# Designs tried in a protein design chat: VHH binders against G2/M phase-specific E3 ubiquitin-protein ligase (G2E3). Part 7

Target 1, 328 residues: G2/M phase-specific E3 ubiquitin-protein ligase (G2E3), of Homo sapiens (Human) (q7l622r371to698)
Amino acid sequence: IWNSALDAFRNRNFNPSYAIEVAYVIENDNFGSEHPGSKQEFLSLLMQHLENSSLFEGSLSKNLSLNSQALKENLYYEAGKMLAISLVHGGPSPGFFSKTLFNCLVYGPENTQPILDDVSDFDVAQIIIRINTATTVADLKSIINECYNYLELIGCLRLITTLSDKYMLVKDILGYHVIQRVHTPFESFKQGLKTLGVLEKIQAYPEAFCSILCHKPESLSAKILSELFTVHTLPDVKALGFWNSYLQAVEDGKSTTTMEDILIFATGCSSIPPAGFKPTPSIECLHVDFPVGNKCNNCLAIPITNTYKEFQENMDFTIRNTLRLEKE

## First folded at step 24 (VHH)

Design hh1 (from gg3 with D61Q)
Fold by OpenDDE, fold request of step 25:
Structure hh1 (fold): chain B 328 residues (1-328), chain A 124 residues (1-124)
Amino acid sequence: as target 1 above (328 residues)
Amino acid sequence: EVQLVESGGGLVKPGGSLRLSCAASGFTFSDYAAAWFRQAPGKEREFVSAITRSGYTIYAQSVKGRFTISRDNAKNSLYLQMNSLRAEDTAVYYCAASPDLPFDWLTPSEYDYWGQGTLVTVSS
């Protein structure tokens, strides 16, 4: 997905303002048959890949990494562009930005103070911890001597005269490691985010975008999904009742299926995109034994069964197996 | 209302072990950095240990290797496993929290929330 996206987005004929069309090529089909794909699913997968890519670092939230190969390939720019495009075209909330990364984008690196959690390198973090935890000048000097080579390398060596000097030192280390070190990646990434004016919007509406970029989406509930999926004009009353009961059961933990699983099955997304779904998600009651998710039109066809138990079993079986196969 | 409640304190012999707990309510503890402080009689409150949101652990030199800080997000709780206790570990132990670990995490005033403390007495 990543490579395909790169190729597509780098194409001279690519216009980020145009609608994105996704097609899957059937493997082993000599005829090159294509099946329509879900745009939001594609974007979800792309964002997930981006989050877990070597372009970012961190365990809880992500900062930009320093990857020389990625720089050579201009991948930070592409990542920014991809993210911008995703947001505009109905991708999910990324939610993986660190506050520091976000603040750098909105307020500038010069106005941003990194924290210890921004440091993904364990050894660097330990150095910072040791320095900042020192309680005497003697200890501080000793620690500095132990990490002398590192501090010299990054240009953070300074004369220590008082214990309070440790704060300046820590700030310098954090500044270097989190901000200055990745300056080039950041600038490239930032340029990418200018695509479709997204960076401007981020800067203009920081609170809204902080929620989108720095926070994972809220957990789905039975109520949320019930309201999200609209029912077609001729519903089976019994089936719809089962559907609602099923959502409640899932919420209550009475199923191994999660709300996210249901949403993925129907839409290809594990969360509601900030831009919403297009088309609006819908429920259809069909005389089928097992549910059918159509990610392209966000339609969940639910089975018409005689009993709720059968309904639940068929839903759980189909959703879980489908998702399992898709992950393989 | 935000509350931190410590428990697990008591009387223990030198070389013994205790496990302190801090239960948080009124907020999601996983979104916060947390720390343990202690105050011995006649002394200032001092830093014992901290854990960041990402899971970095920090220890005062005096407790390093003996104490272990941990958290259970599901239980909205913070823990301090204290092993090889010494007489000098006798103090009231406090749980503290802040959205982010303060820049000067050794300074009590930098933390936003505090518990009432639990007494640990190490005596033969």
Scores: ipSAE 0.870, ipTM 0.966, lowest interface PAE 0.5, mean pLDDT 94
Fold by ESMFold2, last read:
Structure hh1 (fold): chain B 328 residues (1-328), chain A 124 residues (1-124)
Amino acid sequence: as target 1 above (328 residues)
Amino acid sequence: EVQLVESGGGLVKPGGSLRLSCAASGFTFSDYAAAWFRQAPGKEREFVSAITRSGYTIYAQSVKGRFTISRDNAKNSLYLQMNSLRAEDTAVYYCAASPDLPFDWLTPSEYDYWGQGTLVTVSS
């Protein structure tokens, strides 16, 4: 059932109805607990689909988008529900929230001040930049005249008598664009996040949940992956040397394979869960031509080859083609 | 521990070009917004340019169209390409950083970390 559900999910664009059905099965039975690698893989795919969905916007970290059709289809509520269920079932850290979205959930939108990086619309960002960079009242008034239609549309026109008036204008524009514009999506998402008491827990333990929910610029490194996998079999010094060289080459951008790709290949997850992996990840050296990833036990089998070039080619080929098939 | 080190300053004729670099160490540079300021003799330190974590760029009106700010997060480096230099561009140029771009990004006291500066002289 699990394998079939995962395959169907992998072969479709985001569809909250199917994700809800699968999440409901996870919530109401123990099937996923008997196949922990498959559950983690499913939850990782679910979080990736949510992050990349039309419900969220932003490049570094995500804020909610305004999507009227998604509101009509209750998709913001379902996204909050999916996130809550994933967290309860030990899913991977979502890690894509802006601090602004997080602070709105914990402290309320009225107590949250958005910043320029929360604005994904380049034209709106340029308006904010021009206004806040003005150094004279005359320049500020000129800029406001050029932006008059936009400021009128969003209800942020105000009398300008001194240069310092720009600061309240900028705060009003940020507040409208990042918070007021998406008020209805936010309330719907918040309601979904109440599932299983998750929102209450987030509000009770904000520091812990910020580290789980919010984007932070941490990347998988050669050192992190090298230390993540324990050696289970008799070591082959040459093969382990090639493995370490391969990790360094991937870190240096000398391969089309990414650290994320390697982790997904071995574990089914795109990031290391805060609680760690179960079972503990392992690596072994085998007399085979191509690597094998066993996601159920988080085991990576690497090939013993005569040359590093052969090692790299076999790793890149297998990982690339395995992940390509899984994404379709 | 935290270090910002500017380089690339020097003597240039009017109309010339220079590229300034700022090397960051002791922190993850990609987590920070960064800026260039300058201080001419007898003047206050003034804003030149900034770049946010997401890549938005901001320029003082006096340098807009002539200067270009950029960053290379892999090298923990900030750059300022200075073209069409004028005598009034003569100053010590400083690299600055903070976790988020300050709301009042024109004000030097809003930034957490500063370099020692590199002298740019534009003279005939």
Scores: ipSAE 0.751, ipTM 0.921, lowest interface PAE 0.9, mean pLDDT 83
Fold by ESMFold2, fold request of step 25:
Structure hh1 (fold): chain B 328 residues (1-328), chain A 124 residues (1-124)
Amino acid sequence: as target 1 above (328 residues)
Amino acid sequence: EVQLVESGGGLVKPGGSLRLSCAASGFTFSDYAAAWFRQAPGKEREFVSAITRSGYTIYAQSVKGRFTISRDNAKNSLYLQMNSLRAEDTAVYYCAASPDLPFDWLTPSEYDYWGQGTLVTVSS
C-alpha cells in the first residue's frame, strides 16, 4: 500500500495534499523500521518539490512567496510541518533557505534586514537600485516622484530632506516587500515548523541549522561519488576502472549526464543527507548491457563492457531515459 | 587567500573601447557580489558598477549605457566592457568583492576584498 502511494506521488507533479497524506504515513511507528531506503527517497523528493514549489521564490536561495491560493489551503503550515518531519526522520539537508528567511525564523523579522538579492520582482529591485544609487537630493526626489504610486501603495512615502534619507526609504521598501508582504505565510510556515519541537531546536542551535537549512553551494565531485559507493564484492578491475573514468568524464563536462543525475539514479536523492544514506550506497559489476539503480537500497549496478565508449554510452542512455520517465 | 587580479588596462583613444578583467581565486566566486571602482590621480575612489550574486547590475550614472558589467562564474572572472570612452574615464580601475552586496554599495569601505588595480588612459 505504501509502495503504491509512493509510486503515485513519484509519478505526479507535486501536490501538497498527496504529500501530506504520505507524510502522515511516515509518522507511523512502523515506517522507519520497515522501509529505510524508501523513507530517504520520499524525503529527498519532498524537499526537492518544496524548494521548487510556488510557496518559495528566489533564484539561488529561497524566501517565501505570497501565494493566495496556497494560503487559503493552509499549505504554508503543511510545508513547515513536512520540513520538520523530514528533519526529525533524517531527511536530506533542505539547503535552500535564504539567510533572511533563516534569520526571521531564529531572531525574528524585526531583527532582520533584507538585502537586494532577497527581491525576486525585477521592477521592485529596479526601484530599490535607483533610489539607493542616487547621489543628489534632486535626483532622489525625482526618482521618488516617478515611483509615487508604488511607494504610496506600500506605505513608504516620506519627506526627503537630505540624501541620506534614501537609506531609511530603501530599508522600508525591503522590509515591506520581503517581510511584511509575506507576514501571514511566514507565521503559518513558522507554526508548521513547531511540529515535533523543530522550530525551538533551530532557534537553540542556529549555527548548526544554518548549515543544514541555508543555501550552500553543493559540489558533487568524482572523488566524492567514488568514495560514496562501497564495493561489497571483489570488483571487476576493468569495469571499476571504467566507472572511475566515467565519473571523471562527467566532472570534466564530457558527458551530458551530471553528478546529480548519477546520484538520483542510484539513490533517488539529488544531494547527500547530513547523516548519510541508510542503507549505505553500494556498487556492483554485472554482466548486463545497461546499469540498474535500486533507489530503495541505494545500489548501483554497473555494466561490464568491452570498451569504455560502450560503458559510457550505456550509462548515459539509461540514466537519461530513467530520469526522463520519472519526471513525466 | 582571497585574490583579485585586474588586467586589460591600457591607452585608448576617446570614443574607443576596452575590456577589463578581474580574475578571482581562493574562493567560490559565484557566492560573491562584485564591483568596479576607479580612482583618478589626486581624486577619491568612486563607484563604477556592481553585480549581485543573483545577477542584478548597478551602474554609476556617469557610465550607464557605456559600460557593461558581467561575470563568468566558470572562469571565476568579472568583466567590465567600456565603450565610448572619454578623457574623464582615465583612472586606475579596481575590482572589489564581498559575500553580499553592501547596503551602501557606493562606498568603498563597505567592500571586503580589493585588487591592486589596472590603469586606463583615455587620450588623443
Scores: ipSAE 0.772, ipTM 0.926, lowest interface PAE 0.8, mean pLDDT 83
Fold by OpenDDE, fold request of step 25:
Structure hh1 (fold): chain B 328 residues (1-328), chain A 124 residues (1-124)
Amino acid sequence: as target 1 above (328 residues)
Amino acid sequence: EVQLVESGGGLVKPGGSLRLSCAASGFTFSDYAAAWFRQAPGKEREFVSAITRSGYTIYAQSVKGRFTISRDNAKNSLYLQMNSLRAEDTAVYYCAASPDLPFDWLTPSEYDYWGQGTLVTVSS
């Protein structure tokens, strides 16, 4: 998906303002047949790939990495562009930015103070921890001597006269490692984010975008999904009752299925995009044994069954198996 | 209401072990860094250990190798496993939390939330 996206977005004929169309090639089809794919699913997968790519580093939230090969291939720019396009065209909330990365984008690197959690390199983190935890000048000097080569390499060596000097030293190390070291990647990434004016919007509305870029989406609830999916005309009252009961059961942990699973099954997304779904998600009742999810139109067809037990079993079975197969 | 409640304190012999727990409520604990402090009689409150959101662990030199800090976000809990306890470890132990680990994590005033403390007495 990454390579395909890169090729598409790098194409001279690509216009980021135009609607994104996704098509899948049918496997083992000698005729090269294509079927429509879900744009939002594609963008979700793309964002997931981006988050887990070598362009970012961190265990909880992500900062930009320093990857020389990625720089040569201009991948940081492409990543920024992809993110911008995703946000505009109905992709999910990325939610994986560190506050530090976000602040660098909004307020500038010069006005941003990294923290220990921004350091993904365990050895560097340990150096910082040791320095900052020192309680005597003697200990501090000893630690500096032990880490002399590293500190010299990064240009952070300084004369220690008081214990308070450790704060400046830590600040310098953090500044170098988290911000200065990845200056070039950051500039490229930032340039990519200018696509469709997204960077400007981020800077203009930092609170709103902080929630989107730095926070994972809130957990879905039965109420949220119930309200999200609109009911088509001529509903089966019994089936709809079962649907509502099922959502409640899932929320209560009485099912192995999660709310996110249901949403993925129906829309290809595990969260509601900031731009919303297009078309609006819908429920339809069908005389089928198993539910059908149509990710292209965000439609969930629920089965009409005689009992709730059968309904739940069929829903759980289908959703779980479908998602399992898609992950393989 | 934000609350931190420590437990697990008690009387233990030198060389013994205790496990302290801190139960957090009223806020999303996983979004916070957490720390243990202790205050011995007649002494100032001092840093013992901290754990960041990402899981970095920090220890005072006096407890390094003997104490282990851990967290369970699902249970909104912070733990301190104390092994090889010494008489000088006798103190009231406090749980503290902050959205991020303070730049000066040794300084108590940098933390936003505090528990009431649990007494640990190490005596023969």
Scores: ipSAE 0.876, ipTM 0.968, lowest interface PAE 0.5, mean pLDDT 94

Design hh1 (from gg3 with D61Q)
Fold by OpenDDE, last read:
Structure hh1 (fold): chain B 328 residues (1-328), chain A 124 residues (1-124)
Amino acid sequence: as target 1 above (328 residues)
Amino acid sequence: EVQLVESGGGLVKPGGSLRLSCAASGFTFSDYAAAWFRQAPGKEREFVSAITRSGYTIYAQSVKGRFTISRDNAKNSLYLQMNSLRAEDTAVYYCAASPDLPFDWLTPSEYDYWGQGTLVTVSS
């Protein structure tokens, strides 16, 4: 997905303002048959890949990494561009930015103060901790001597005269490690985010974008999904009743299926994109034994069964198996 | 209402052990860095230990090797295992929380929420 995306987005004919069309090529089909793919699914997978890529570092929230090879390949720019395109074209909320990264984008690196959690390097974190927890000038000097080579390398060596100097030193180390060290990646990433004016929007509406860039999406509920999926055809009243009951059961933990699983099955996304779904998600009642998810049109066809038990079993079976196969 | 409630304090002999607990309510504790402070009679409140959101643990030099900080996000709780207790460990112990642990995590004013404290007395 990543390589395909890169190739597509780097194509000279690619216009980020145009609708994204996704097609899957069936492997081993000599005829090159293409199946239409879900745009939002593609973007979801792409965002997931970015989050877990070597371009970012961190456990809970992510900062930009310093990857020389990635820099040479201009991947930070591409990542920014991809993110911008995703946001505009109905991709999911990334939600994995650190506040520090976000603040750097909005307020500038010079106005941003990193924290210890921004440091993914355990050894550097320990140095910072040791410095900050020093209780005497002698101890502080001893620690500095132990990590002299590191401090010299990063240009943070200072004359220590008082114990309070440890705070300045910590600030300097954090500033270097989290911000200055990745200056070039950051600038490239920012340039990518300028695609479609997204960076400008981020800077203009920081509160709104903080929610989507720095926070994971809100948990799905039965109510949210029930309202999200609209019924357009004459519904089978019984089937719709079962659907609502099923959502409640899933919310209550009575099923191994999650709300996210249901949404993925129907739309290819585990969360509602900030831009919403296009087309609007819909429910259809079909005289079939097992549900059918159409990610391209965000349509969930639910089975018409005689009993709720059968309904639940068929839903759970199909959703779980489908998702399992897709992960392989 | 946001609340932190400490428990587990009591009287213990030198060399003994105690486990303090801090239960949070009214907010999701996993979204916060957490810390323990203590205040001895006639002394200022001092930093004991902290745990960041990502799981870094921090200890004051005076308790390093003896105390262990941990958290249970499912229980919305913070813990402090105190071993090899000394008379000088006698204090009221406070639980504190901050959305992000600033670089000056030793400073009490950097924490948004505080408990009422639990008394730990180490005496022969």
Scores: ipSAE 0.837, ipTM 0.952, lowest interface PAE 0.5, mean pLDDT 93
Fold by ESMFold2, last read:
Structure hh1 (fold): chain B 328 residues (1-328), chain A 124 residues (1-124)
Amino acid sequence: as target 1 above (328 residues)
Amino acid sequence: EVQLVESGGGLVKPGGSLRLSCAASGFTFSDYAAAWFRQAPGKEREFVSAITRSGYTIYAQSVKGRFTISRDNAKNSLYLQMNSLRAEDTAVYYCAASPDLPFDWLTPSEYDYWGQGTLVTVSS
């Protein structure tokens, strides 16, 4: 099941049933201690899928969506469970939560004030913008009349007598759209996060988990990657020199390959997990024409070539074609 | 050190166009909402336009359709394209920023950082 699920994720054929089954195996068995590189690749792919799934909405940071089919299939609970398992088992920083979602989990929805950027529905955002930007009572009343049906539907109609009435109206619209609308998905997601005691830890250590849940990891650099991969054998000085030059060229934007592409090629992960990689990434120089990435043990074999130009061409070609195949 | 520096002000005839820039430094600009305010002589500072972190744009009614706010996070810059300028647009224009767009985005005291301003004069 493990190998089948991993192959499905690599080919972008996500299957919630496979993901649920693998998460269950990870939770209830010591499988990951025997295959730690594959586990971290799976968790990396899983977090990427969750971030981009229909369960979440938003561009900058994510709040829960209202997806009726996903709710019927209990997928919000499973998403919370998968996130909890990932955090406990050395998965990557998710980094995609809005502060509003985080605050709801830690302090409760009733103690959280949503903001305009929490609203991903453009039409709803425009209603909020028009109401809160009004400078006269006459304009405010005209705007409210234009959106009367929406306000009645969500239970936010108010008698408007002064301009300041707009403030509570805006707070009510934000509260409904961001929090009340998704109450059932939120409670289901929250129940899933209780897996392995993770929600309790988030609530006990909010500053640490805010940094993991709400903030993307730092960008990769040539220095970070060069230091990440350990050399286990006597190095070929020329090949390692080309490797370091290649990393610098990628950092300087002189290649279409990115630092993330290199890391994915070698490990299957687009970022370094907070707990680090298991096994520890390594690099070796081989008498081969093209690089090889062994994601199961986080090993990168670089080619020994006659020139740097040949080295760069072979690295770029192989990495891009490997990632293109996995993205198609 | 956090700094906002406006540029692009000057004298322009009615009906003309002008583009203001605000260069941000000392913080990650993409993590901030940004806004333009203006202050005419003898008047209070008034809201002109804002852009949120996620890209929503907000305009005062007096400038809607004539002014366009934009940002370039790679250049840490905020812009205000001002078209069809009128005499009442004459003011010192200020760049402002805060981590989240303030709930009362029309109120200057709600913003954390301010530039020194650039003068725009619309006159014959």
Scores: ipSAE 0.764, ipTM 0.932, lowest interface PAE 0.8, mean pLDDT 86
Fold by OpenDDE, fold request of step 25:
Formats: sequence, structure tokens, C-alpha cells
Structure hh1 (fold): chain B 328 residues (1-328), chain A 124 residues (1-124)
Amino acid sequence: as target 1 above (328 residues)
Amino acid sequence: EVQLVESGGGLVKPGGSLRLSCAASGFTFSDYAAAWFRQAPGKEREFVSAITRSGYTIYAQSVKGRFTISRDNAKNSLYLQMNSLRAEDTAVYYCAASPDLPFDWLTPSEYDYWGQGTLVTVSS
């Protein structure tokens, strides 16, 4: 996904304003056959890859990393561009930005104060902790001496005269490690985000974009999914009743299936994109034993069964197995 | 309403152990850094320990190696295991929370929410 995306986005003929078309190559096909893929699924996978890539660092929320190879390959720019394109073309809420990264984008690095959680390097974090918890000037000096090489390398060595100097030192270390160290990556990333005017929008509407970039999407509920999926052709009253009951059961934890699983099965996405789904998600009632998800048209075909028990079992079985196979 | 409620305090002999608990309600505890402070009679409130959202643990030098801070987000709870207690550990212990670990996590004013405290007395 990543390499394909890079190749596509780097193509001279690529226009970020144009519709994105996705096709999957069938493996082991001697003819090189392709089948259409879901755009939002592709973008979801791409965002997931990006979040977990070496371009970012952190456990919960992410900051930009410093990767020389990535810089050489201009990947930070590409990442920014990808994010911008994803947001505009119906990708998921990334939700993995740290507040620090976000604030740097909106308010500028010079106006941003990193926190300890922005430090993913355990050793650096420990140095900061030790410095900040020093109780005497002597202790502080001792700690500084122990980490002398590191402090010298990053240009944070200073004369210690009072214990309160530890705060300045901590601030300097955080500033360097989280912001200054990744200045070049940040600038490249920022340039990428200018694609389609996304950065400008982020800066113009920081509250809205903070929710999208820095927060995980709201948990799905039976109500949300019920409203999201509209009835398509050939409604079956009984089947639709079972569908609603099933959603409630899933919400109540009476199923091994999650709301996210259902959404993924039908759309390829685990959350509702900020731009919504296109086409609108729909439910179809079919005389089949097992449900069918069509990610390209966001259609969930539900089975018409005689009993709810059978309905639930077939839904759970199919969704679980399908998702399992897709992860392999 | 936001609430932090400490428990587990009591009388203990020197060398003994106690486990403090802090129950959080009225807010999403998992989104917050949490800390323990203590205030001895006639003294100012002082930092004891903190735990960030990501799990970094911080200890005052006076308690390092003896105390262990932990959290259970599922239970909206903060804990402080106190071992090898000393007379100088006698204080009212407070739990505190902040949306993010403040720049100066040693400073009480940087925390938004506070409990009422639980008394720990270490005496022979």
C-alpha cells in the first residue's frame, strides 16, 4: 500500500484534486487482472501505515521522528501530502497527532511547549525526570555530569548556579528533542500538508481539526450504525428487525463482533470519515445464508433467516472470519 | 462533577507498608496524568510521585525505591504502594490530576483536580 501510494502520488501526472481510483492486483493471476478497490479502505490502510511508520514516534499520540533516510527520500513531505489528500478525499480521521505536533502546525513551534509524554526515547525521558526531580544543586550537577555527553551534543549545557536552573534545562531539553531536532522533518511535513489547502484550513479552524487530528473518533453505537446504513432495495421487515436487534446485541457486548467490525466489513473503515461515506452506506436484504459486504459501494447485504439466533450466528461467523482472513 | 477520593491511609509502624488508592469520577481519567502529593504537619505540600498518560513514572528522591505508583484506567483508579515506610513519610496524601503532565509536575498549582487527602501516620 505504501509503495504503491508513493509511486502514484509522485507521478508527474498525479493531480491531488482528481478522484482517487483504487484497484487490486489479483495474485497468481497470469493475466494481471485487477479488481476495483475501496478508496476509503485504501486511505484507511494508508493512514494506519503512516501512523505506525518510522516517520512518527510515540506510544499514544505521535510526533514526528528524525529519520535521515526518510529525509533523503522526502518522505515527510509525502506524508503530509498523503494526509491532506486523505482528509479531502474521504479518508478517516487520523486522530494520532500529539497536541504538541498540532500546536506546532497551528501556532508555530516557537509558541509550543512540549511535555514529557512527547518524548518517546526512554533514556531521554529518564534524563529529564532525573533533572527535574533533583533536590539540591549538588545533585543536579551530578546528574548533568552523568549525562554530560548527551547534553553537550544537543547544546543544552549551561552553568548551574541555583536549583531552579533545572527548569530551564528541562525546557531546553524538551525544546530540542521534540521540536528543534525534527525541524527539517516538520518543515517538509508542513509543506506536504499545504496540498489542497489543508494546512490553511487546519490553521483557520483549529478546534475542528484538533478533533480530527488529535482525537480518536467517537465510538460507534447501535444508533449511529442504524442511522448510517439506509435501507436499499427489497426490504424485508423481519430481516431488518433482526438487524436492529443485532446492533443492539453488539452494543451490549452480547456478541463477539464489534461495531467497528461491522463497519469494516461493509465499508473497509473502522470509523466514519470526516467527509462521510460516498456512496451512502446501505443495507440490502438477500435470500442468502451469510451476509455480504461490498466495500466499494458501502453496501451490507444481510441474510434473510427464519430465526434471530441463526441471523446472529451467521453474521458473527462471516464478519469474524472475513476480517481474520483480511488481516492475514 | 469531577471528584478524586483517596483511601488506604492509616497508622503503620516504621518499615511497614501501605497501599493508597485514588478513585476518579466525573471525567475521563485515562486522558489525564496523575500524581500523588503529601503534606506533613507544618510543612508545604510536596510532590511524591506521578504517572503520565503514556506510563512514565516519576518519583521524588525521598521515596524512590520505596514507593510505586500505578494506575488502572479501567477502574479510574490511581495507586501508591508505599513500602519501607519511615516516620518522615507521615503526612496527608493527596491525589491530583492534570490533562497533560505539566511542564513543572512538581508544582501543585499545575494540577487541575485534587482529592481531599488520606492521612498516613508512621509511628512506633
Scores: ipSAE 0.843, ipTM 0.952, lowest interface PAE 0.5, mean pLDDT 93
Fold by OpenDDE, look of step 24:
Structure hh1 (fold): chain B 328 residues (1-328), chain A 124 residues (1-124)
Amino acid sequence: as target 1 above (328 residues)
Amino acid sequence: EVQLVESGGGLVKPGGSLRLSCAASGFTFSDYAAAWFRQAPGKEREFVSAITRSGYTIYAQSVKGRFTISRDNAKNSLYLQMNSLRAEDTAVYYCAASPDLPFDWLTPSEYDYWGQGTLVTVSS
């Protein structure tokens, strides 16, 4: 997905303002037959890839990494571009930005103060912890001597005269490690985000974008999903009742299926995109034994069964198995 | 309403162990850095331990190797396992939380939320 995306986005004929079309190529088909794919699923997978890529670092929230190969290949720019395009074209909320990264984008690196959690390198974090936890000048000097080579390398050595000097030292180390070290990646990434004016919008509406970039989406509820999927065809009243009961059961933990699983099954997304779904998600009742998810049109076909038990079993079975197979 | 409630304090002999708990309510604890402070009679409140959102653990020199801080996000709780307790560990122990770990995590004023405290007495 990543390589395909890169190739597509780097194509000279690519226009980021145009609609994104996704097609699956059947490998075993000698005829090269293509099936339409889900745009939002593609974008979701792309965002997931970016989050877990070597371009970012961190356990919970992510900062930019320093990767020389990635720089050579201009991947930070591409990542920014991809994120911008995803947001505009209905991709999911990334939600994995650190506040520090976000603040750097909005307020500038010079106006941003990193914190310990921005440090993914355990050894560096420990150095900072030790320095900041020192209780005497003698202790502080001892620690500095122990990590002398590192401090010298990053240009943070300074004369220690008082214990309070440890705060300046910590700030310097954090500043270097989190911000200055990744200056070039950041600039490239920022340039990518300018695609379709997204960076400008981020800077203009920081509160709105903070929720999108720095926070994971809210947990899905039965109410949210019930309202999300609209009925377009003549509904089977019984089936719809079962559907609502099922959502409640899932919310209550009475099923091994999660709300996210249901959404993925129907739309290819584990969360509702900030721009919403296009087309609007829908539910239909079919005389089938098992549900059918159509990610391309965001349609969930639910089975018409005689009993709720059967309904739940069939839903759980199908959703779990489908998702399992897709992960393989 | 945001609330932190400490528990687990009590009387213990020197060399003994005690486990403190802090239950958070009204907010998602996993989104916060958390810390333990203590205040002995006639003394200032002092830093004991902290745990960041990402899981870095920090200890005061006086408790390092004896105390262990941990958190359970599912239970919205913070813990302090105290081993090899000494008379000088006698104090009221407070749970504290902050959205972000400040650059000076040793300073109580940098924390936004506090519990009422639980008394730990180490005596023969």
Scores: ipSAE 0.832, ipTM 0.954, lowest interface PAE 0.5, mean pLDDT 93

